# Designs tried in a protein design chat: miniprotein binders against Uncharacterized protein MJ1027. Part 2

Target 1, 377 residues: Uncharacterized protein MJ1027, of Methanocaldococcus jannaschii (q58433)
Amino acid sequence: MLFMKYEGEIAIGPVHPTMLEPHRLRLFIEDEIIKEAELVIGVNYRGIELIMEGLPPEKISILSEKICGICSHIHVWCNVTVTERGCDIEVPERAEYIRAIVEELERLHSHMLLFGHAFEVLGFETMAFRAFMIREPIMQILGEITGGRAQYSCPIIGGIRPRCNIKESKIPALLERLEKFEENLKKLLERTVNDPMIMSRIKDVGVLDKKTAKKLHALGPTARGSGIHSDMRKMGQVPVYDNFEFEEIVFDDGDVFSRLAVRFYECFESVKIIRQGLKDLPNLDKRIYNPNYELKEFKPIDVYNEAQRGQVYYSYGLDENGRVRQVKIRTPTATNLACMEAILPGHHVSDAELIIASCDPCFTCTDRMIVVKENKI

## First folded at step 9 (miniprotein)

Design b10 (from T13 with E30R K37D)
Fold by ESMFold2-Fast, scan of step 9:
Structure b10 (fold): chain B 377 residues (1-377), chain A 94 residues (1-94)
Amino acid sequence: as target 1 above (377 residues)
Amino acid sequence: STVKITVRVETNGKTTRFTYEVKSPRELLRVLWRLKDLLEEYGAEKLTVTVETDDPELVEFLAEFIEYILREYGFKEVRITYEGNKLTIRAEKE
């Protein structure tokens, strides 16, 4: 009897040495079947929480921006919202609309990045090329709005940076580019579901049943792929989303296909949100930030939002000296990685990378995954 | 599949040629984004991009993406030609 032991390292970055450490995943394999998976937790937000402690709120946004390269906007949005709610700072409606539009653009490019990676793992290089190319126009739109593609977020306390305002004259061209994106996405989805080789690799593979997903408190598309409704955009946690008609996408089979299908259909819903937001902008007040706000002491306030991988939670208070206290940050990554640990046992080792990809741990960091092979007799 | 990309940049009567052979989707994206750098670095007045790949659907997406980049850099005249598995895009600034 030969046993094989594999160890992979998953990093969430870019990682600051004093803030975060990468996760590690170990697979125990017997006769090409994964018998056990072990997640070694290396990433935690305690270091970041400690650094944020005692800083002025404006400095927290800079740190929030550096926590995750592909989801920086949601972290900054959550952070400024804590201070805004705590200090009763009025945020112009236009600014909240633009915050939502930018977040949905980030959801689009993040999901497209996942599709590209999944197709790479499947060995369908041409499908991966298509996914990455469909993603690039979205990155261009983000760069035009934020000045930095996905690297720089636009929220500031009381609104958005002036450079991030969406000029009404640009809206028709943006809508046209979104329609083209939607057309290409429909073609990608159709090509995927009509390919028997692709479907045989993703359907009924990597099943996370609803009971296990609930027990592990699964979040985001991972939870929604297993029949769980949990979208913070639909739960009254982010009031600006109440202005938009869209559906929470849920699939029940809990397989790799279901987790990918949730993300495909979420992209169509994100396009609907962006389209509605852009069409509403000309009818909103022109103000995009509140230049006159006053910071005041407040006890910790809980803020939730829905990032690409699921719920993001920020909480802190402000002391009498205008300094942040009692910081707590939670992201969906650790919980979703725990779901991988539950999904992997019982599957062929050849399906491991695909299952991991469908749980969306961090695609930029997966390029650094190493596999340590150990044969046991 | 392997994708071969050749870029010919013409400015001030000088022609510079770059050839890339890419074997992964991420490498292809890096090469396509490098096209923006080449346009800025050489101040291109005329450009020819040739792409060779075995996938006809990929050709359509590459044509759209490259045309998008070229139009963003002020190329109003963009012409696309198909030669079997070979895509040629020619662009000129006014």
Scores: ipSAE 0.005, ipTM 0.436, lowest interface PAE 10.4, mean pLDDT 79

Design b11 (from T13 with W33F K36R)
Fold by ESMFold2-Fast, scan of step 9:
Structure b11 (fold): chain B 377 residues (1-377), chain A 94 residues (1-94)
Amino acid sequence: as target 1 above (377 residues)
Amino acid sequence: STVKITVRVETNGKTTRFTYEVKSPRELLEVLFRLRKLLEEYGAEKLTVTVETDDPELVEFLAEFIEYILREYGFKEVRITYEGNKLTIRAEKE
């Protein structure tokens, strides 16, 4: 094993686990220009909806956690929220704050991972190293709070797991680490926008215009990079966010730069949310979960939240036996993939990976294949 | 860029050495994660981290983040030396 090896050089592969089959993108190219792009979806959420039917809601949380290795917290949060709202279960304010703090930390590390991958695709290895190094302290903080680096078992029905409580004594050190992260993020952004070679590769490339984005129902930073205001945190769907002062970041040009810029500035806004949340925690009731709740039959209700890639939607009801029925899950994946199919045609094949990266579909799938067909379509 | 990281851990007078060859930025993250696990498991009282890269300007940035990890694990005394494309970080608890 790696850390037990006494001497010698070790090559290390990707670590990210996923339970979904990899998506395959087929590009049809003529004279190095993409004429058509086709996405082949391996496994979609319809299969997972069928597995969830008839399960107790506690089991849905376990399955939700395994849906995505990078964004597991938001899936679990949406799931427990459906049951909590359907059964009128009181959730302590402290638990809601910690759920939001963890989600914003997940947004930070996910955006940093995207920046690192984008710079890697661009061939700017030093910038990629900087992005990944800036991300590392955030992953460390997440591990300390949740006990898991890639899978965050924080929310439970009625609150959060006791291990995920943030002690007052830890807050000053967390704030200092967050300040250092913000400082380094600012430097990374400045280096990006002041590099003419980087800017020439991302500005006016991969344009998704507002009309097409609206037609395809674009979500998250992809939508916001094309001038669309749709952040669920600002639409009254997640009440705990009403406690925090932050801005919805929108850019209008719809290019690769705009999609990256949305994410850079969203990171600064996430830092503001986390800082405010940490500052408020000592003044909140110490209760972190409600052990006294009753599951009740309810008809399907809609729950929305804003993940790092866009809105996540969960809906289901409970029958008279406390079993989940009429499950519907919608993630930004399918919509953002449709946007990639729309953006790619007309571009040189050398820009394909960059355009795909800026739409943030997945970076850590080891069996991801791009199939190129040279034909006249 | 190729990055070579050598970690020398000293616990109860016993020295253990680990060497990692990193060929991509993503692999660097995995090494940093394993360094954290190593510090947790060995309870190191003294360690030396040597980083050798083909990009000297990357050295300063790597030093900052390795120092960050070390300080988070209780190393208050951290000393950094530079020699071209090679970085040596020495850290002690106490």
Scores: ipSAE 0.000, ipTM 0.398, lowest interface PAE 11.4, mean pLDDT 79

Design b12 (from T13 with W33Y K37E)
Fold by ESMFold2-Fast, scan of step 9:
Structure b12 (fold): chain B 377 residues (1-377), chain A 94 residues (1-94)
Amino acid sequence: as target 1 above (377 residues)
Amino acid sequence: STVKITVRVETNGKTTRFTYEVKSPRELLEVLYRLKELLEEYGAEKLTVTVETDDPELVEFLAEFIEYILREYGFKEVRITYEGNKLTIRAEKE
């Protein structure tokens, strides 16, 4: 499996020693037809939750950046938000806008990476090249904003790191680069939907019906590809998004095409959010962090946000000594793996990679997700 | 499909040439990341990038992408020439 091998070989940032057991999907094949798929789930953030217990909240953000790799921003953003809400810490509006801009840039590059992988699986090498190259300018913008190579997170308790501020003089150039990205994305989408070979491989394949998606508590684009509205950015869970006009993208057919189409159209919506955030970036109050916050005891507080793969949930409280208690972290990965387990039976083994790709499981800490077992006479 | 990328870097009167033969989308991405590393490591004063591929659409896209990288690294003078499926980009700092 090319996708599994290459994703597992990508070392993004330092690996946390607690990540001992990877997630696995085992396929039972008979006459090239998948008869059953079995999800074997690794340590689902339990080890990380245990390490976070008893730490001061500032150290949890550092831990998240150290172990979450490319998509560290959403984890750090959720983490600082728990402490900020629990301690009634004011966050400058400008910092909240920049947090949203960075998150949408991460959504863009992650979706583009998925498109490149999907085209590789389909055997369309030139389209895969284009997808990866369209992604690169977004990675460059992220590096410029976050102040480092392959560093995408910028939140700190009370705001953002000073180096992550966006100078007004740079906004016009950023908007031009974003416009060019949007033009290239539109061409990629048009090329995809007008290719009958591609469409025949993705339409009516890997169907996850709405009833099954609801039963499995599907999240993110996987849920939205099956007709379920679940975007935390639209459910009042992340107040800064109330400042931006954008649509929640939902398709009803639940096939590979629907899951990919959700992501293509979400990219256009992310561009709208970034454009609005840059144009309307608060400049009457130019503060980007609150250096004078006070920590106080609080009971566990629930924080939700919408990552590129779906809902991310953080919850913890602080004890009287300023130490974190009752940590709970949930990501969409386990639920999306369960959806793959439900979709795969009945399909030819040659469609397995495409179905899996369209569900976008996180492979950050694994070098192999699929183990094929064959029944022998 | 095969893509050939040749990079010539000039610094302090020395010319260094790197040639890559790319056979997959991931290899192409790796070579493009290495171009960024070469620009930072060598402090290039003059650069020539030649790309040969069988796809005319890819040539145009690669031209835009490579020009973007070069301008991000401070090259103000960037010249692009097309010869069918061959692309040559010349850049310098003054």
Scores: ipSAE 0.005, ipTM 0.449, lowest interface PAE 10.4, mean pLDDT 79

Design b13 (from T13 with W33R K36L)
Fold by ESMFold2-Fast, scan of step 9:
Structure b13 (fold): chain B 377 residues (1-377), chain A 94 residues (1-94)
Amino acid sequence: as target 1 above (377 residues)
Amino acid sequence: STVKITVRVETNGKTTRFTYEVKSPRELLEVLRRLLKLLEEYGAEKLTVTVETDDPELVEFLAEFIEYILREYGFKEVRITYEGNKLTIRAEKE
């Protein structure tokens, strides 16, 4: 058989032009078994925090959406929420509903993108096509609401941008499109769990046990795939979600299947949230932003929200000149990478890409994956 | 696998044809996104999409994908024909 030692390297996360060093995983392989994985941290959130220091809060929204290309909406939402809570700015209920609807649409397309990527890694082109097909209508809906894929996110301090309002006349068509999405998602899930070849590749593979997940402070679907309840939408951190009936999805086995299953069922829960939100919108006040807010100084306050990959935390204060101070930002990215580092040892190198994909480290922006190198030790 | 996609668009009596060859799901998705933008921009009334591949299983899933997209863009009459490794979809708004 093959008795060679290999060193592999992967680039993780979007590489912004000003942040050229991606996170990297180095894989040390012997007899095609991963013996060690080493995480090399490239992205520096402390640097982003320092750049934000002294800026007016409106400028922070522009910068925060550049932290993650796939989850930009949640970063902008967290940012405006810090200023809104700190300055006691009234936000119209309709604006909070639309913020939640957009975030759940972001969660849907992000999870679908992960499914497509996972199926590509598995070599199941037809399943990958199906996942990308199901995702496309969600991207179209997001474009209609936000004004396009390259536009700034919906939230502004005190509400949402006027173009992001959802007209009552558009709701029936949106509900119909959402129903079609849900039907197609059910078919995708059914084919996945009833395919023995797919299931043999994902079940009992890449196990992150609950004890290790807790030790590494796992977040998001990665934590929930390992039996940890951690959804900020259910912990009273985002009050608008209290208006919606939905479940926190948790699986206990910690394998690739469990992490994917959490995301499949979260998609159904996101559909329930969007449906309820759209049905409530006609009964809400028509105001979508507060044009007459006043900024005032405040000491740092904590804001949490649940992004597609887990908890996002923002904290800062505002000085007497309306400038942001003492910025702290925490995302699930570093924790997801640490979890991959812990999961990978003991697995065959052919399972590495799949394990990494199931932890969802934002590969879509870099277009780079595992590079396996021969290591003559 | 290699996939060949031919799209014939009719708008106000004018016919335009596009042909693409793709080797991956990502390339196929990019081609389809380009076609969707053309449909939005030029207001197509009739559309014929022909997909040829050496993978018969892939043909079935591509049929569902293309039909779904066309219906999302307002085509309510969608007819699908299978001929071995060739898929033909004809769609009209009227």
Scores: ipSAE 0.000, ipTM 0.407, lowest interface PAE 11.6, mean pLDDT 79

Design b14 (from T13 with R26K E27K)
Fold by ESMFold2-Fast, scan of step 9:
Structure b14 (fold): chain B 377 residues (1-377), chain A 94 residues (1-94)
Amino acid sequence: as target 1 above (377 residues)
Amino acid sequence: STVKITVRVETNGKTTRFTYEVKSPKKLLEVLWRLKKLLEEYGAEKLTVTVETDDPELVEFLAEFIEYILREYGFKEVRITYEGNKLTIRAEKE
């Protein structure tokens, strides 16, 4: 439906189950044109960092899993990698492959969820149906591998949980399911670009220019939709990805279409990574975890990985008593919200939800927006 | 397009019918979620799902997705029939 010029609030969800204050976006509107946007920060990552201080590394993994329900795998992967690099713990190659496969499955389902939401906002119910249906088989595969479709704990220090191992006998069926997903994704993309009503609503709308994106330190598909090469999988930060042939997807126009196009083509690249990983698995050592590791003191180290919404950064050290210290966590959420704040001014109020959807907030509690008309707050 | 979904569940010789009229994508996902719940709660032995929509590609996607769910819940025999804008899926556990 159309926005009312009276008060409404957009809340951009909590990132932790116990955090109560979501991010909020306030729009100042005059004659149906957004004049200004104001981001109100509700989620406090400092609180999570403080909770993690002084805990053993194994307990940090449990907390990392709960930071974001729809992207939990990447948080756990980053966390175990900090301890592994700090303590020089060997991780079996098979475990790193499976970590990458699970992350790419997470990228697929997250991008499909965004497409569904975007089509809903556009009023194209049939396209939204297609997106949500295409997503469900990926969620089922994730459930089969990890035991949970939304919240899964696959990585452990030194490897992966035994239940998360992908047995050789399961690979042919997984490859077939991926092929069906790819076929359906191709059809969804073709229907999107061949629909002039959809294209007229997303092309040249919500432009984030490259200079502004760089100034705001944009991340992930938001940065790549604005011509910025930012993919941590291509920057030597996650060595297992060096085993896979895939492209970093970048578009230059910075509009809603460009941000969606980056994600469509990233889905094809994720399928290539998963396919290659699954085909390589039978040729790798059968070990999936290192049971004989030793924790040791280390000063904070930086770990980067590429989640579906952009870079995730974890840093901490370990003291002489085996306790975590100096925790720092950065997700793409804050920079992407700042980008929305910069994009929205000058647009018709009816395009606000679409612009917000294309920037893909990390949270699930959306659809409330504070609207201010003229001089009223 | 509006999608009409009718689910007939047979358990222990008793038949129960559920009909849903769907006008939004979230409602369709909700109905598909309820299908999973029906399979869990009623211990379905035989199932018939009928879908009516004017979009032939949506019919194809729904057929694949529903078959996927049914096979996950142990239905070995799944029969799909297309009749214009109407899709009928019959499934039986064996």
Scores: ipSAE 0.000, ipTM 0.437, lowest interface PAE 10.9, mean pLDDT 79

Design b15 (from T13 with R26Y)
Fold by ESMFold2-Fast, scan of step 9:
Structure b15 (fold): chain B 377 residues (1-377), chain A 94 residues (1-94)
Amino acid sequence: as target 1 above (377 residues)
Amino acid sequence: STVKITVRVETNGKTTRFTYEVKSPYELLEVLWRLKKLLEEYGAEKLTVTVETDDPELVEFLAEFIEYILREYGFKEVRITYEGNKLTIRAEKE
């Protein structure tokens, strides 16, 4: 929650005190059954667009890196790609490979964080602990490559930061660490599907049918858990992914299990991408950035990528003064929240947090997302 | 909460203070947007921005970015001081 307060002296101008609230779900409950769910949009994401409007493109990358937290890499990657395509800037293939490797590491740790949260909600503290511990080595690898555990951003216009280059001598050890991660992930998945108590809580619960998912324009693993093929990595939007053999994971039942299963199997696919990328790196040109690029005016360019929660869209142009104009940014967050509003009715209130967790909203937001209200006669 | 931002604006000898408590990255972006709007609409002659944070990485970024915004809006004299976890930026036109 954001507050703007003024006190002591007189205010001059059209600036008004405002109180911003986070997104929340209001649940209308009768005899412990959810009758209605209402999504309350607290903050708009237009603030990012407004801040970026009129800035030089280099400053937008810095802003994304410092403010977007654990999702900073995908935002910076999309951002630099708009400028690169608009200005016809050549990006070394090695830099695009490393951008993809970092993004897949981000997908791994994000999915693991969700598994930990889901197990905690289910009351399986040991499984939650296992998920968080399996996640930790991925965070260590991200820190080694990018220099920061919470801020993974490595793209710059024309390439990647020199610090983020992956030395060939380090690749064998990285591959071994990935193999151990994959083994631990397999064990976690097996323990999950072979536990009747866990399966009874997630199978056939929180169903988002394909028709409703399409109507709400569901994105990411939420859409893929409902039988919708929508992975931007497979739709020609991110050319570097054409170098990698991997599957788009789709499940058809639309239940909590299906949304979690998509993410478990996506983790295995992310490991395949990282492994292939690391093995290819020694055979690529050593160049990691283009030092001789020139910015020029361009009309808005559309860029798509696939973050862990779904499609991320960036668009802007550059004016004659080197300033960003007509900024449009779309993330899957609002759409995933709308899907939760559609799923929740008809379920027992004790299943609400699990359903919400499986749609992967911001982890800390769940503490304030549920408001219980009874209808009056 | 990792960041507290206080903006003190002086116009025609009158002072107005705005305080923002930031608990997420989106709230920080909203504060930066509000600062831009404040500068566009208020006609400030002198401005003091105070930032208190437990996050050392944000201190340098916020100092640089706020200075950049202030200079874009015509503040030629921009002075930045540090005292522990507190950052103070003072800006004046002319």
Scores: ipSAE 0.000, ipTM 0.321, lowest interface PAE 15.8, mean pLDDT 78

Design b16 (from T13 with R26M E30K)
Fold by ESMFold2-Fast, scan of step 9:
Structure b16 (fold): chain B 377 residues (1-377), chain A 94 residues (1-94)
Amino acid sequence: as target 1 above (377 residues)
Amino acid sequence: STVKITVRVETNGKTTRFTYEVKSPMELLKVLWRLKKLLEEYGAEKLTVTVETDDPELVEFLAEFIEYILREYGFKEVRITYEGNKLTIRAEKE
């Protein structure tokens, strides 16, 4: 037999009300070169959609925040937006601004977590230390705004929770902390691109060409690293973002470097959005939620937003008894798994973890991945 | 590689010392969490944090980050000194 194989398992998230089977990547290795990669999709008939079916929309918001421990805010935001649009519920402008600010803070810490993981995989422990430490102030800001460092139950139907309001007196200090974060991020990026050992491991490695990315419907920074413009914040799907000046970051080479570079530059763009949002807040109406909303029957409404890993899609309707029906949820993690299957063949097995990390299936997924001992078949 | 963090806390005239050896990025996150918890639990009046590492850029970053934590927990006077590969941060709370 000429082939050796590895098995890995990818978990969708650490907290789920239902039992989910992990996705698996199987690698067929010959002389330390990946010859084939096979994605084995986990199967779960009792998906999150089934759990949400028949519940009142207020309870769906609680379940949404438990879908992913790293990206909980985007799921809650998408969920409340479905009900708000379906029922024509007015959301105060200030609440939408704060929703956007919190999401951009979530994007920052998520990208920093990925950088730390990537540097650790590369064996550059000091760079990983820097990434994790740069991330920590962002986690502190999130905790101050939302009351929870890793759980951001900020959006509610019609607005945001009162505890999540950003007091104007706190804005100058927040802006100063963001400026310091930006300075440290710039230094981290400069150190990365000026290190020939790091660059030799990430440049021209794990190339996802534009044709393959389009065929597999790649999303988020993975798609943008392969030259595809895909940012829902720029496509009119999330109106509050129209208030902010920022760029959609796209690189064309499709390598590990391009996928990491998209995320580095997206962090600078997220800082611009947060800064603009914070500066605008004092000029907005003080209302942060609509306490007098009324629920009404509606047919499924499609909602899109741009999470850290790409597009998140939510859809459901509300029946005559005030219960959600026809729930559909799509995440970028599951969609981008097929891209890893396409790019892994032809690479040395030592590059596999780095390639997978750069596609960012999710931090929880990569943390849970188990590579079994190599076996000759 | 290895980063050594020593914290000396002075409360009601009593001095307590803690030393943390950091061997991985994950351990650094745990040490930072412990530092915050220590500041909350001990009600410190004076604090000295000493960091030893061979990376000058990491020393600069750690100095600013630790100063940020200390100021956030109410320490108004924060003094930073460098001596070779050793960083010392002294803080006093009102």
Scores: ipSAE 0.000, ipTM 0.320, lowest interface PAE 13.6, mean pLDDT 78

Design b18 (from T13 with T2K S24D)
Fold by ESMFold2-Fast, scan of step 9:
Structure b18 (fold): chain B 377 residues (1-377), chain A 94 residues (1-94)
Amino acid sequence: as target 1 above (377 residues)
Amino acid sequence: SKVKITVRVETNGKTTRFTYEVKDPRELLEVLWRLKKLLEEYGAEKLTVTVETDDPELVEFLAEFIEYILREYGFKEVRITYEGNKLTIRAEKE
């Protein structure tokens, strides 16, 4: 009979009206083994940078909400921080604490969403459902703090929106809900590592060695799953985190398990940060925003922060007319995709979706991956 | 696998009933969110939730989570019964 060869294409991420083209990952398969993976990079970031040019800084967060579709809290936080540092705007300590608390809640629900997706890919519907349900209380807490769907709009220049203030009377109940989340997360982790069927699918699969990870400039949990320390929260880039005791989680094996394990243990560290932040809030000044800030011209400055997928970088300046200029934005998306391109060759096609899920590409937010074409030749 | 959830709510002598059929765990989260919203809006005094699925592990997990939601909304008496692939949860405010 005939030899079989497969060619497939996977579109990564949603297409927005203002975006030019999505990223794509093409898999070249021979006898069910991936021989090559090809990343086709879309032109998304430059388009956003061009649209931001000439806008007043107060409109950048709104723009992110309108054109990105899925705009994380971290993008808004980075945006307001550039203007705040450039204009020497004083930000109340309480506002920075709440910004950090909201970001860690975002990290929790994002990691839980990834776990749910990974369990779906593994064929363990019950475990996937457990992950999604454990995530639900975190989404409720975020809704209570941010006003529902607008999780990413908590920061404003000079502070946070008044609605996003955390009332001291609500703190004990929030701490109790976090403790319950932590208990459920421990049980989920225990069930995962004690299931030989799950462990056989994720241990020693999809290995990204440390040398390759360094060569590709891997970021976030992908880098940390391969033994690389790079957490911006620990590198002095986000001063509010210096108030919190927590650990940078690193695993050395570079396999699917290591990338998932980094995220499981990061969830415990996020809970520690949120708990400490909530306990400190009653001892901070009550002000949550600066009503008397003044914008002034500044040359581009660099701002870094750590999102759930890794480092996020923002830079821009403000001209004499109060307009944003020389915008540069970098997210970990491109490096996550490049890492998948390096990991996938040599693996059975049945492991492809799991490896992709463990690297947390942007399409995980859409819960969709489509194989375009498969031919028997 | 298919999951069928039926919610029966009693308040001040009136009974209302809702049925949801879902195929995907993600769709099931939408149903659970609707259940939470229903409890908030209708002021339920007595509630029965029936779950039918071909997945025994999912039945056990759903029982635990639905009980959690009900207790969060002030139902202290929660009774759970199993009959084959059918789970029934009855809850009443004290």
Scores: ipSAE 0.000, ipTM 0.245, lowest interface PAE 15.7, mean pLDDT 77

